# Ledger of designs, part 31: miniprotein binders against a7ua95r516to809

Target 1, 294 residues: a7ua95r516to809
Amino acid sequence: ASLSLLSISDLVPDLQFIFFWMSNAIEILYFIQQKSPAYMQTIELMDDKAGSKESLLSATISANEEAMTILEEVIMYTFQQCVYYITKTLYVVLPGLLDCNPFGTEPSSEQCRRAAGVCVCAVCVMPEAVRRVVSVFQTTSDLLQQYQVHSEIQSQMFAYLFFFTNVSLFNQLIDKGPARGWFQRSRVLQIQASVKILLDWAKGAGHNHLAQKFFAKFCSTVTILASPPQQLSQMSWKALCAEHPSLKPVQLHRILTQYQLMAELGPLPIWQPSSEDEAYIYRTVDLLESFENH
Key: E = the ipSAE of ESMFold2; O = the ipSAE of OpenDDE; V2 = 0.75 times the mean of E and O plus 0.25 times the DockQ between their complexes.

## First folded at step 15 (miniprotein)

Design U4x (at its last look DockQ between E and O 0.84; V2 from the best seeds 0.81)
Fold by OpenDDE base, look of step 15:
Parts: sequence; structure tokens; C-alpha cells
Structure U4x (fold): chain B 294 residues (1-294), chain A 116 residues (1-116)
Amino acid sequence: as target 1 above (294 residues)
Amino acid sequence: SDERLEQRIERLEKRLEEAEQALKEGDVREASRALFELIRELEELLEEAEKLGDPELILRASELFRELLRLILALIKATYARRKGDEDEARQELKELRQAIEEFRERLEELREELS
């Protein structure tokens, strides 16, 4: 099946299987960790008949340690598979977020209207492109809760998904933005509104801190590009660096250069990098974010 | 005590057979359900062994638990290898799965013999 047709709904049966074993593996690991000391104590209290006690103790320790190792592997493997499938789905729907016009009267998706009538929930009033992204996150959240996955694992999952989303959106905006007109103020305002809807969802879902942390780079980029020329032209390089610490010097320089071209601004000496940053603005290898560093 | 343990072994065998049948039918969901119930039966066996203060039974139950976990891991890996289209990995994991089933069955029979 072409990757373009994979909806999150198509992945639900696969994700259910993973989350079932992930949750159970965590519970079983906890069970073994809690019971192992009692088992060892039971063996230790037995009468030592010809060295049988040490052998039984050693064999039981070995069996439990191996069991815990296998459970850790189950947890890690299931986590990796979840991330793999969910990020593939995100990769397909995220480009639509950059092209979305949230101010357009696009009709509310027929799907919510068919199931429950005119739903006025926050999700039903979302633009379709935003709704598709939110649906991936919401389905993930619902499944994690349904299978009662440990809260720490849920946090790690959303941390990675937000990281992936930020890297994907940032890289697409920096690389393709000029050519696609995403640096135009009207388009930037649309992107800003779409991202705000996503952040508002994350806040409502209890992931506000993670969302603020991991979307910082993309949000900083959008904030700079959304700034009026009259305001941004008064900000020095140092001031912009201080307000947007998530951006590397090369990234900030690229954003400002493209902004200058788009806004037809002449050379702005105030945006000239400091002597300290001048060596870093030419490090094009640092321009795009990597998916590997998480 | 012995009759109660024999009944536990019979329940373990039944759950293993349910899992094996589901695996033969390619029903991974039913297999997972049966394996989950098998885990619960083993947890209860371990608790009973602890209450009895029987270190040999604790060891045997812990070994059964380890083999069951190997079986579960192999099932998970085989399932996702097949979904990725890695047929070689899927075949290898299915081999490991079958080996884990046989090892579990052998250990369960050894436990039955020790109680007889």
C-alpha cells in the first residue's frame, strides 16, 4: 500500500497489539522486581543440604535476571515499533499543516457530522490539515490511556513525537519555504495559527511543557517570520539571538536573509552577526536539524 | 497441596494449547490473549510456591516464566518482521517461537513428573 494512503486508523490494530504487550511487559517487570527479593529470602531460609541452597539461589537469580532482560527488550522493541509507525503517519500528514489555511471556510469534516450530529468540539472546528495531525496524536493518547501504559513511557513517547514533528516542520520550512512562498507574511500567519491550534491541543492533553520545549525552534522561526518589518528591522542580531536561543546562528542568519529578500529590505547593518558568531553562520551542516540526536 | 498443584499444571497446559492453536490459525490476537492468561497462571504458581516455602517450585516456575517471555518476544518480533516485509527475520523469529514452546512444554512435563 502506498505510504500516502496510511491513515492512523489503519494502524490502530497494529498499535493495539504493541500497546497491549508494552503495558503488560511493564507490569510483569514490576511484578518480578517486587517478588524477587521474597523468593530469594525463601531460598535463603531453607536448610543447606549439601550445597543445594547455593545452586538453587544462583539458578533462580539467573532465571529472574534473564526474565527482566527479556521484558526490557519487549518494552524497548514495542516502543521503537510504536514510534516507527506513528512517525510514518506524521510524515505523511505534516506537510499539509504548512499549506493549511485555517482562516478559510473549509467545511468541517463529514466524519464527525455522520457519527454524532453537528459536533462543535475543538477538533471538529479544526481545519482538515490540522485535524489530521491532531488525530494522530489523539489516537496515540487514547490508545496509551486505554492500555494504561505507564505515565513515564507516555511522556517519552510524546517527547519523541513532538521532537520529530518539530524537526520535520522546521526542516521543511527552511528548505522549501522560500520556494513555496511560506515566508510570505500571509502564509506565515496561517502557519502560526495552525501551530497554535496544535499547541492548544497539546496543552489540553496535559503535554504543555513537552510541547513548549520541543516545538521551540519551529515556533521561534514562525514568530520571527510573522513579525512586521517595522518591528523586526529594529531588533539587533544580539537581541534576536537572546529572544530565540533555540536557533543556531546559521539558522537565524538564514531566516533573516530570506526575510530580507521577501520583504525587499535593503542591507540591515543591525542584523549583522557579531564577530563571535561570524564563523558559525557559514556552517551549513548545522542549518537543518537531525532526527538522530534524540 | 499436590492436587492443587496438579490442577495448576493442567490449567497451564490448557492455556499453552490455546496459544498454540491460535498460532496455527494465524490469530495473533487470540494467541496473545492465551499467552496473557498463561502469564497470570504462572504468577499465581509463583505466589503459591512462595506461600509453601518451596524453593524448588520457585525455581521451576521462574524457569517456566523465562521461557514464556522468550516465546512472547519471539511472537512480537515475528509479527512485526512480517509486517515490514522482512521474511527472513520473520522465519527466524518463528523458529525461535517454536523452540520456546517446546522448551516450555518440556519444563512443564518435568514439573508434572516431580509432583507425581
Scores: ipSAE 0.818, ipTM 0.943, lowest interface PAE 0.5, mean pLDDT 91
Fold by ESMFold2, look of step 15:
Structure U4x (fold): chain B 294 residues (1-294), chain A 116 residues (1-116)
Amino acid sequence: as target 1 above (294 residues)
Amino acid sequence: SDERLEQRIERLEKRLEEAEQALKEGDVREASRALFELIRELEELLEEAEKLGDPELILRASELFRELLRLILALIKATYARRKGDEDEARQELKELRQAIEEFRERLEELREELS
């Protein structure tokens, strides 16, 4: 089936190959960097009776510099391939977060309980849509640790995965939200609960700072939509911009428009954009985020 | 001594043949294992060259190491070009892989000639 090609479990052999070379390329790069000065010193101390010292030094410098360049490309390329496979899987499973009901009896949770008795593992107590996303993150984390990938590279990996997740969820909500009923208050509260589960996973995995940084736009959107009408209707455009700096004017305007429609609020003068923002609320090209920005 | 270096070169040749055979069989995991062991052999050769204080051997080992890394990069790129379904890129990276094998073998033969 087509879903098996995008399952994180089916990608494990490919990810193992990637992480094997990523981790080893980092170690080999370190080896060359630490040893290169000694090689240069050995050549500089040679008896230059044949007059070849300059040529040997130049050629050895070139070989070592080229080797380090190749290793940097291996590291970059393996990182890019890892991102490619993982985000392809994430792209398929992320929209389900916007449709799921984390408060109901999910079939996945019921089936897990029935098949194995009471399941107490964190993954099995989650709604199925959230579990599918967490499974991608958890498998990635487990493999990075198994292959002892450098902690800075692990952080960069999750920074990108959280960035991708934020863009995907935000764009889906803004673009499809009206047609899918995602701006209805009961649905927004369900979305907020689902995102909370993801944020709790990230915190428990040691990535709380990264999640707070890279989910900011989507979380701001959900926070606004979840706000009680009595509270939100008292906040001016200027105050909302200050509280939610991650939102562009066109994005904030769209969110408030949808909120106004769902709460059946008439025109609110305090939501009128400031004069400096007024030109920006019509920039439809800026409404959706690019997967290439972060 | 020259005897230990000749023995090391023979191990390098053996590891190269193991890697080449795995590549012919399309066994990417075995190819990776063999190439990693070849890396270890070259790291040891570089350390031997440094201990001997032999500038020519340092250069030749460094050049072999560079070519091995080109081979590894080409393998990685070919593997993922094929999985993406990019047949043109996969064929190009396989050609690069073949060229890297040929260059590595040529450099190894140059090293062997220096010992005789």
Scores: ipSAE 0.783, ipTM 0.927, lowest interface PAE 0.4, mean pLDDT 84
ESMFold2 (binder alone), look of step 15: mean pLDDT 79; pTM 0.743
ESMFold2, look of step 17: ipSAE 0.783; ipTM 0.937
ESMFold2 (binder alone), look of step 17: mean pLDDT 82; pTM 0.779
OpenDDE base, look of step 17: ipSAE 0.816; ipTM 0.942

Design U5x (at its last look DockQ between E and O 0.86; V2 from the best seeds 0.82)
Fold by OpenDDE base, look of step 15:
Order: C-alpha cells, then sequence, then structure tokens
Structure U5x (fold): chain B 294 residues (1-294), chain A 116 residues (1-116)
C-alpha cells in the first residue's frame, strides 16, 4: 500500500501484536531477574555429586543470560518497529497541519459523523488536519495503556514521536514555508493555533513536559513569525537569541530574513548577527534538523 | 510429584500444539496467546522445580524457556520482515522459528523421558 494511504487505524493490528510482546517481554525479563537468584541458590545448596553442581550452575546461568539477552532484543526490536510504523503515519499527516485553517468551518470529520451522536469531545471539534495528527498520538497512547507497557518505555516512545514531529514540522516550515506562504502572518497564526491544539492535547494526556521540551524549536519559530513587525523589529539579534535558545544562529537568521522579505521591511541593523555569530549564520548544513540526533 | 510433573508436561505440549496450529492458520493473535500461556506454564514449572529443590529440572525448564523466547523473537522478526517486503529475511526467520519449535519439542520429550 502506498504510504499515502496508511492511516493509524490500518496499523492498529500490527501495533497490537508488537505492544503485546513488548509488554510481555518486559514482564518476563523482570520475572527472570527476580527469580534467577533464587533458582541459582537452590542449585548451590544441592549436594555436590561428582562435580555435577558446578556444571548445572554454569549451564543454568548461561541459559538465563541468553534468555535475558533474547528478551532485551525483543524489547528493542518491538520498540523500533513501533517507532518505524508510527513515524511513517506521522510523516503522511504532518504536512496537513501546516496547511490547516483551524478558524475555518471545516466539516466535522467523517469518523465522528458515523457515531450516532454528535461527539463534542475535544478531538471531535478539532480541525481535521489536527485531528489526524492527534489521532496518531492518541491511538499510540491508548495502545500503550491497554497493554500496560512500562511507563519508562511510554515516555521514551512519546519523546521520540514528539522529536520526530518537531523535526518534520520545523524542516518543512523552513524549507517550504516561503514558497507555500506559511510565513504570511495569517498563515502563521493558523499554524500557531493548530500547534496549540496539539500541545493542549499533550498536556491533557500527561505529556506536557516532553511536548514543551521537544517542540521548543518549532514553537520558537512560530512565535517569531507570529510576532507583529512593530514588536519584532524592536528586538535585537542578541535578545532573540536569548529568548529562543533552541534555534541555532543559522536558523534564526533564516527565519528573520524570510520574515523581513514577507513583511517588506528594509534592512534592519538591529537583526544583524553579532561578530561571534557571523561565522555560524552561513552554516547551511545546520539549517535543517537531523532525524539522527535523538 | 511425578504425576504432577507429567501433567505439567502435557499442558506444555498442548500449548505448543495450539501455537503451532495457530501459526499454520496464520492467526498471529491466537499464536501469541498460546505462546503466552506456554510462558506461564514454564514459569510455573520453574517455580515447582525450585520448590522441589531439583536442579536438573531447573536447568531443563530454563532451557525450554530460552528456546521458547527464541521462537517468539523469530516469529516477531518473520512477521515484520514479511510486512516490509523483505522476503529473504522473512524466510530466514521462519526457518529459525521452525527450528526453535523443533528444539523446544525435542527438549520437552527429553524431559518427559527423564521423568518416566
Amino acid sequence: as target 1 above (294 residues)
Amino acid sequence: SDERLEQRIERLEKRLEEAEQALKEGDLREASRALFELIRELEELLEEADKLGDPELILRASELFRELLRLILALIKATYARRKGDEDEARQELKELRQAIEEFRERLEELREELS
């Protein structure tokens, strides 16, 4: 199936299989870790019949170590597969978030219409593009909870998903934003509102800290772009760097340059990089975020 | 004690057969359920072995547990290799799965013979 047709709902059966084994592997690993010492002690307390005790102990230790290694591999592999499938789904739906008009009367999603009643839940009142993104996260959350996956693994999963989302949205905004008109104030305000809905969901889901941490770069970019020209033109390069520490100098410079063009502002000496940052603003390799730095 | 252990072995065999049948039918959910129940039976066998103070049985149960986990890993890898369209990996993991099933069965029969 083309990646374009992959919905999170289509992945649910696959994710259920993975989460089942992920959760169980963690439980089994815990079982072995807790019980293995007792079993070894039982072997150690046996009468040594002709050196058989040492061989039995060694063989049992080896079997348990291998079992734990296999379980760790199960946990790692299942985690990687979850991330792979969920991020593919996110990759498809995230561009829609940037084009979304949350202030428009977009018709309620077809899925909520199929429920016999007008669902007025926070998700059902979301713009379709935002709802699609939230649905990926919500489905992930629901599955993690359903299978009682360890809280640390849940945290790591959402950390990565938010990281991926931030990188994807940031890179798209920086790369395609000027051409798509996403730097226009009206569009920026739409993006800001859409992201706020997503952040509000994350807060309600108990992931507020992770969301604030991993969306910082995208949120900073949107905040700058949403700022009125009269306000932003009064802020120095140093002040902007200090207020938006998540942005690299090259990124901030790119944002300000595009803002200047969009707002038809003349050259603003106040936005000139410091002599210290001047060498960094030309590092175009650092302009876009990498998916590898997680 | 021996009769109780024989009954445990019979339950292990039954769960293995359920898993194998589900795998033949392509029912991953039922296969996973059966394999999970097989894990629980092995956990109980280990606890029984510990209570009996039988180090040989502890070893045999631990070895069965290892082979079962190898089987589960192979099943998971085979499933997702196939979904990714990596037919070579899928075939390899399916081979490993079959080998793990056979090894588990052989070890279970050895355990039965030791108790008889």
Scores: ipSAE 0.810, ipTM 0.940, lowest interface PAE 0.5, mean pLDDT 91
Fold by ESMFold2, look of step 15:
Structure U5x (fold): chain B 294 residues (1-294), chain A 116 residues (1-116)
Amino acid sequence: as target 1 above (294 residues)
Amino acid sequence: SDERLEQRIERLEKRLEEAEQALKEGDLREASRALFELIRELEELLEEADKLGDPELILRASELFRELLRLILALIKATYARRKGDEDEARQELKELRQAIEEFRERLEELREELS
């Protein structure tokens, strides 16, 4: 079995090794940074009878600078590997969030108990698909805390995981939504409810700011699609762009086109793009987001 | 004192052997424990060298510390290159790991010989 296809629980031993060295490398880097000036002063105070002081000082500075460079690489490499394995897991579980029904899915007793630690209201029961995504985030959070990884690194980790989640969900909705029936009003409302559960987890975990920032594109898409036709047909292209700045013109145009099709609306003059944006609404290469755009 | 330094070098050699044995057995958790203890020993060696006001010992300890960190970096990279099936990178990083172990051991021997 490929490591990219394993569940998050199967990755825990590898993540423990990663986090052990990530957290310790940060502490060791701090040790060298704090102590290096004192070591240099000790060399400066030496009796320079053989004329070797400058050579010793230069060699010691070089060794310490190389050590700090290596530690910075350990931190970056371990961060990269952590993100690599976690996002491989997320890629497998995220599509299910678009297909689930948070109102009609019957929860297991285990699923219900685990959701109670994340879901803040008794009516919002966590469906299996949402639970699998939350489990990835929760396991990551628990390991980061267990190994006492610096809070700034933890924030950067979740910033990337939320970015990846947003790109994955947005791209699948835009690309597969028509064929999968995900633009149907009832399905969009179910998707909206499922995402709300995920956002509530992020808020409770102390990542509300990051979630608001990095889920903006997907949330804007779902908000537009969930809008009643009477409300949405009153909003001009310019107003929609202003309300949803996270969406590129080609993306907003595609969303409105799919909305028209599913709601049986004819072309609406009020949704005509501005002359400036008209050049961009056909740039299909800009339609899907890049996973490298973080 | 030179006797305290000799005892520390013996502990460094012991921890290195433990790390090498753990790696041979594929026990990454034990290898990490042994390497972390090596780090702690070298941090103490640096502090002792500074307290003694011994510039040459500060340099030698700093060089050992750098080589240990090269060893750790190579281990981490070899582990995940292998996990991802990148055969070329895994072979290169195993080569770097072996070189780092050899460099660390050689510098330990140089330090021991300087005490004799």
Scores: ipSAE 0.813, ipTM 0.940, lowest interface PAE 0.4, mean pLDDT 85
ESMFold2 (binder alone), look of step 15: mean pLDDT 83; pTM 0.804

## First folded at step 17 (miniprotein)

Design fin1 (at its last look DockQ between E and O 0.78; V2 from the best seeds 0.80)
Fold by OpenDDE base, look of step 20:
Structure fin1 (fold): chain B 294 residues (1-294), chain A 116 residues (1-116)
Amino acid sequence: as target 1 above (294 residues)
Amino acid sequence: SDERLEQRIERLEKRLEEAEQALKEGDPREASRALFELIRELEELLEEADKLGDPELILRAMELFRELLRLILALIKATYARRKGDEDEARQELKELRQAIEEFRERLEELREELS
């Protein structure tokens, strides 16, 4: 009940607090890492008149190491909390992406309606379900930029969010797709168009490489399902494996089996797994993606 | 000069008091601002200590920095524990926060005594 009400906008104050400390902790860590060697050298160059130089140096090293450890913990903790809140929001909005009809005339976002003019920005023309997903990513991007979070951390954040999104969408499509009719060509084309809008946003936001990498599995699945029967029926198992290396044999086999059922093609010998892959197509444990691998 | 260092200690105390007051008022944003300013003052103290070639002052400043970072970490954890409704974690982190404040204050007073 409570999760359905959480918009990304409601989380902004919470995220602002954590991004503040994440950014500052990184800066402080960098400061200590850069300056500490000089401070230690200053102690090392001191005349040991009292025999206390070694103890003083040791104590300073210890304090510095502990300070760096605490900063690393701050960075890690803040990163984890950001991911937790953002993925919670994504979890709520992602299912809408699979049911979205991007070819329909959906009304412009309420936010753009409040602007005195018809905003023709890419976000305003997006279907509502796609816009909700994009809004989560855009808000994250805006906050990361606002607090000047280090570029590496930004990349890691988006990598994880894209990973999470891919796993979520892929698993939902594979698990619920047949029952929801998402394997029907018309529905697949809608999904493909919706994902393309998301990928185009990611490209515009400077995350093209990450998006292509982490959405590969979902995109491959959608590409196969969107393929005309006449085209796909001419592709061998080996060719499909080569074209879609992000898919495990069990996943490809499942997709092709469902495609056969949907398209009423019957069994196609050309899609028969190789002898090498035959043992893997029955590993149902590998069918769905895990969230734990990141 | 000893006078400059005394003035720095007074600024550190003032920023700590500002943070403590904000914490009492339940304003984590203002507390964070005050703590951030306190970090900057400690960074400057470290740089001054290095310029003076005073190894004892470098140590004292680094110890203060460590305690401040413990305080910040505890504040962050306490804030998010409360938001999650984990009252036990929030209480534990608030205890850590208070301990870090007292340790910081003690270290600051030790530094003042060493400069007198």
Scores: ipSAE 0.812, ipTM 0.940, lowest interface PAE 0.5, mean pLDDT 91
Fold by ESMFold2, look of step 20:
Parts: C-alpha cells; sequence; structure tokens
Structure fin1 (fold): chain B 294 residues (1-294), chain A 116 residues (1-116)
C-alpha cells in the first residue's frame, strides 16, 4: 500500500489522525445522547399555531438519529483502521520472538551479577525482537492515553492486539516449528522467557486480565512443551485437556506428538485421546487459528 | 441574540473556508482542526437554540450538525482509501465529501435567510 515502512514510529501521524476523530466522535455521541431529550421536549412544548409541530419534530428526530448513526460509523471505521495499521506493524515484528535469546551471553551476565555483590538470576538485556513488540504495544498505549480514548475502547483495542499476537505466534510455532527447531527444549525455554517479558508489560500496563485470556492458547502450548518428560508422561489425555481448555483436540494431539518426538520417548503413543475426542484429533482444518474476528 | 447568531454564522463560514483550503493543500490535520472548531460552534448553537426555546433553530442546527458529520466521515474515508490505493473507493469518497460540503453550505444559507 502507500506505507512502505512498517515501523510503529512511522505510523504515529496516521494514528494521531485516527485517534483524534475516534476520541472526539465518542464524546460528540455522548453529547447528543445527553442533550437530545431536552431538544425534543422544547419542540413538543411549542405553540402549534401553524400546525407544523409534528413535521418539525419528525424532521428533528430524523436528523438526530442520522447524526448518531454517522458517529457510530466514524467510531467503527477509525477502530478498524487503527487495528489494520497496528497489526501490519505487529505482523512484521512478532516472528522474531521465536528466534531470539532473552538470556543473553552467559559469561558477561555471570560477571555482571557478581560485580553487584549478589549472585542472582542473569542480568537480562531486553532482546531487540522483544523490544520491537513492546514498542508497538507501548506506543499504542501512549497514544490512546494522550487522546483520552474511552477505557472500554482501549480494552477492546488491546484485546484484539493480544488476540492477533496469540494467533500469529501459535500458527507460526505449529506450522514452522518442526523445520525451525523450535520444539527443542532449549528453544522452548527461550520462547517462554520472551513471552514472560510481554506478559509482564501487559500486567504493568493494566491489561493483565486481557493478556491472561487472549494468550492462553500460546502459553498452554509453551507450558506443555517446557514440561519435564517424567512429569508430562504421567498425565492422562483427560487431565491435559482439563488443564489446557484453550487447546482443541487436534492442536493438543499435534503438540504432544512433537513433544514425544523431541524428548525421544519412543514411537508408541503415550497419550490416548478420550473416546469423545478421537474423532477430532485429525481435523487439520482446525489446527491453525484464524486471524479474523467477528 | 440576532447579533450573536450572525457572529456565529460568520465564524462557521470562516472555519468551513479554512477546512476547504486545508483539503486543497492536502493537509488533513489542519482540516481536522477547522472541522473540530465547527463542531464546537454547532454544539453551542444547539444549546443556545434550546435556551431560547426556538424549535426551528434547533432543527436547523441539527441539520448543520448532521451534514458536518457526513463531511468528517467522508474526509476520514477518503484519506485512508487513498493510502490503501483503492482508486474507485477514493473517487467515491471524494464525491461524498464534495456533496457534504454543498449540503452544509445549503443549510447554512437557509439559516442566514431565516435571520433576515
Amino acid sequence: as target 1 above (294 residues)
Amino acid sequence: SDERLEQRIERLEKRLEEAEQALKEGDPREASRALFELIRELEELLEEADKLGDPELILRAMELFRELLRLILALIKATYARRKGDEDEARQELKELRQAIEEFRERLEELREELS
């Protein structure tokens, strides 16, 4: 399209234009809703000498209803454009989360910890890939606050952005993971650490509930893959379904198959689906998630 | 009352001209500033009309308000149709924008005629 550079900072002027009208349309709609009864009452109380009261009232009601409809369309259209531009940026930066190492270089990290006089967890420098994703979320949050967008709209915005992030990361892990080696335990632990940084951002920004809800599928996947073999092999299919309700049978089956392969637990299936789920574990149409939300 | 209304009509005309000039110059942010000031003027006109108990003025102010909102919606849609390269949509939204400007002018002239 006309935007050839997808950095969030390059989109700020467009987002400012969008948020300006989104925020003001919401306030204007509220103004009309609060004032309209008084305007109609003024017309209803008029002296009807010319016999034009009903016509005047009908025309005013029509103009008022049309104005509210247009404002609702402005709010919807601006929300859709905002989501469109932000998710295009997010789509470019999200894949890097699956390849990055949030732990950094071990020798430098160990020596810096000792210099502080307390040998604790490695000093983590935020990886560039994680920083790029956080920058998208933080810039969005800053603009929403700057334009005083209604809190419910801000929540809907981040609900969609977290949904989009979950779908993108999950689909890539499932689809590309075998070829990219992302199911190796060391990689899974790196992915888990990177996602924790995003979850910590969401908590600090006041979106913990939304992040817990919308990252559930990807987080469940990573939790299963990070589990010790002895612990996971003792869990029944039913128990795993109960602990990870966000995963469809075909998705859970695929994850466990990859886990068994990478942990070298032999060719014989360890986890036997329930009778109710056996019909669904091969439904590949349900394996990947859709980016569309209705 | 009449002097205050005439001054408001004059400000509305001025802001509309500023918005049109900004649009010709391809500056939607300046156009937005001018259109927002028109919104503020019309909100005050509605409140003034209600305070005066003037039903005809309430209707005229609501009609102006509706047309201004059509103008704003068309501006937003035209701006992003062009950015997406949707030539047919951009052309249609520019037609809607021109129509909304003409409707707003027509409603404003009707209001001025009622003053005299």
Scores: ipSAE 0.801, ipTM 0.931, lowest interface PAE 0.4, mean pLDDT 85
ESMFold2, look of step 17: ipSAE 0.800; ipTM 0.934
ESMFold2 (binder alone), look of step 17: mean pLDDT 81; pTM 0.777
OpenDDE base, look of step 17: ipSAE 0.810; ipTM 0.939
ESMFold2 (binder alone), look of step 20: mean pLDDT 81; pTM 0.779

Design fin2 (at its last look DockQ between E and O 0.73; V2 from the best seeds 0.78)
Fold by OpenDDE base, look of step 18:
Structure fin2 (fold): chain B 294 residues (1-294), chain A 116 residues (1-116)
Amino acid sequence: as target 1 above (294 residues)
Amino acid sequence: SDERLEQRIERLEKRLEEAEQALKEGDVREASRALFELIRELEELLEEADKLGDPELILRAMELFRELLRLILALIKATYARRKGDEDEARQELKELRQAIEEFRERLEELREELS
């Protein structure tokens, strides 16, 4: 019940706290890693007149190692909490992306209507469902930049978020697509256009490579489904496997089977799996993507 | 040098008190700000200790740093435990937080006594 009400804006104060400590913990860890060798050297260079030097050095090393361990825990914990909250928000808004008609005259968001000028920014012209998804990513990006989080951590964060988004969208499309009519060509074209808007945003945000990598499976699925019957019916199983290497044989087979049903195509021998893949097309456990494989 | 170190200890105490007061008020943001400033003061203390070539002071500063980091971690965990509705975890982390504060204060007082 309570999850449906959580906008990304409601999470901003919580995320700010996390990003503050994440960024600072990274900086502190870097400081310790850079300075600790010098501090140890200072202790090592002291005259051991009292026979206490070794004990003092050992105690200092121990305290330093423990400090670094705690900092690493802070970084990991804060990262996990960020992912947790952001993915919860994504979970709520992602289904809307599959039902979105980007070609419809959906009225611009109320917020853009209040600004006396028609904001023609890319975000303002987005369909509401796409804008909600982009808003989660944009807010995340803005916060990461605001707190000057290390670029590697930013990349890891977006990698995971794109992974999560791909898995969620792919699984929903495969599982619910036939029943929801998302395999209909007109609906597929809507989905394709919506995803393109998201990918264009990711490109503009500097995450093009990550987006291409992590959305590959969903994009491949949508590309196949968007293909005209005349074109797709000329492609062999081997050709489709080669063109869409992100899809497992069972996934490709499922997509083609549902496409065939939707397009009212008779049996297509050209889509027959190879003898090598024939055993794998029945592995239903591999049909849906796992969130654990990241 | 001793007068400078005493002034640093006084600043550390002041920042700790600011953090404690914010924690008592439930202002996690202000507590975090105060703790961040306390980190900066400890970084400066470590650098001063290194410049002086005082290995005992380096150790004491590093120990203070460790306790402060424990305090920060406990604060973060307590905050999110509470938000998740895990009251048991939140209570445990608040206990850890209080312990870290006391240990930090004790070590700070020991440092003051060693400089006197």
Scores: ipSAE 0.813, ipTM 0.941, lowest interface PAE 0.5, mean pLDDT 91
Fold by ESMFold2, look of step 17:
Structure fin2 (fold): chain B 294 residues (1-294), chain A 116 residues (1-116)
Amino acid sequence: as target 1 above (294 residues)
Amino acid sequence: SDERLEQRIERLEKRLEEAEQALKEGDVREASRALFELIRELEELLEEADKLGDPELILRAMELFRELLRLILALIKATYARRKGDEDEARQELKELRQAIEEFRERLEELREELS
């Protein structure tokens, strides 16, 4: 009933207020940093007949440092509030990616192709679940650009949003996957296609390097699960660890166990963990990722 | 010079009153516009004080700047405390906002009296 309050569209006015002050606080901080030396030099060059120069300089330095501290807090606080509201929205919409079928019907794809004169099939066949996630990212990107937020801050914002997305999808897949049938091969291929749409958005938005970095764990998981049995059964534990360094031993072990069950494979000797990793495949406390780690 | 500074003080007071009225009406966007105009005025005051080589005016402008930034921070925090339903934080930040407005006015009145 209250889920409509988490829509990114309903949050735009609040995000506009956040980005207005975030972007302006950054510019104001720059102003102070660039001008402060000149102001201090003016005080240092004053004629000190009354002996007030040291107290005046000290007071001005203190006021300047306090102003800069407040500005840094504005920037940090506004970033935190932005992340808070956007991730609340993402948390609601992300689970649908694991349940949706991104393969659209040919009639809608055919109509979009003919009408546009260029390929727009991804937009026309995009499942609503994927559209909801893309809308959050796109709205965020549009607002950051509209308010001319510094590009470094924009990158930090998307680094965190992609980190959050990866953790949310990975944890749900690992935790709920067996009960939801998400490890079935046809289902994994649908999940892979849905995530590709997100990766394509990130590439088009200029965030490909961030997406490659922060989606690595979830993408590695899906890549392994999507592999044909003939190909995967030829890869040793060591080779899989080398190809997928983002996965912890307990995580890789869980993924391979689920793969064996869905592919109806018995134990494979080449998937035996190395002696070094054997102690870690049972550390269930390390199975799920923390939203507070990067 | 004194007349220019007096006119600037009057603009600062006007913009502060506009911000307070906007806050009474719940219009944080208009309040933000008025507060940003105050920032621009203070940036100009700092630059003028430096061009004049007036160290005491530099200090006074920086003190006004600090209080304005305290006001802005409190406004932002109060706004989002209310949206999160954190009534204790909202009450605290509204108190900080009122204190920052009072301090800004006191600093501004001190500056006006130095002209007289």
Scores: ipSAE 0.808, ipTM 0.940, lowest interface PAE 0.4, mean pLDDT 85
ESMFold2 (binder alone), look of step 17: mean pLDDT 82; pTM 0.790
OpenDDE base, look of step 17: ipSAE 0.812; ipTM 0.941
ESMFold2, look of step 18: ipSAE 0.790; ipTM 0.928
ESMFold2 (binder alone), look of step 18: mean pLDDT 82; pTM 0.784

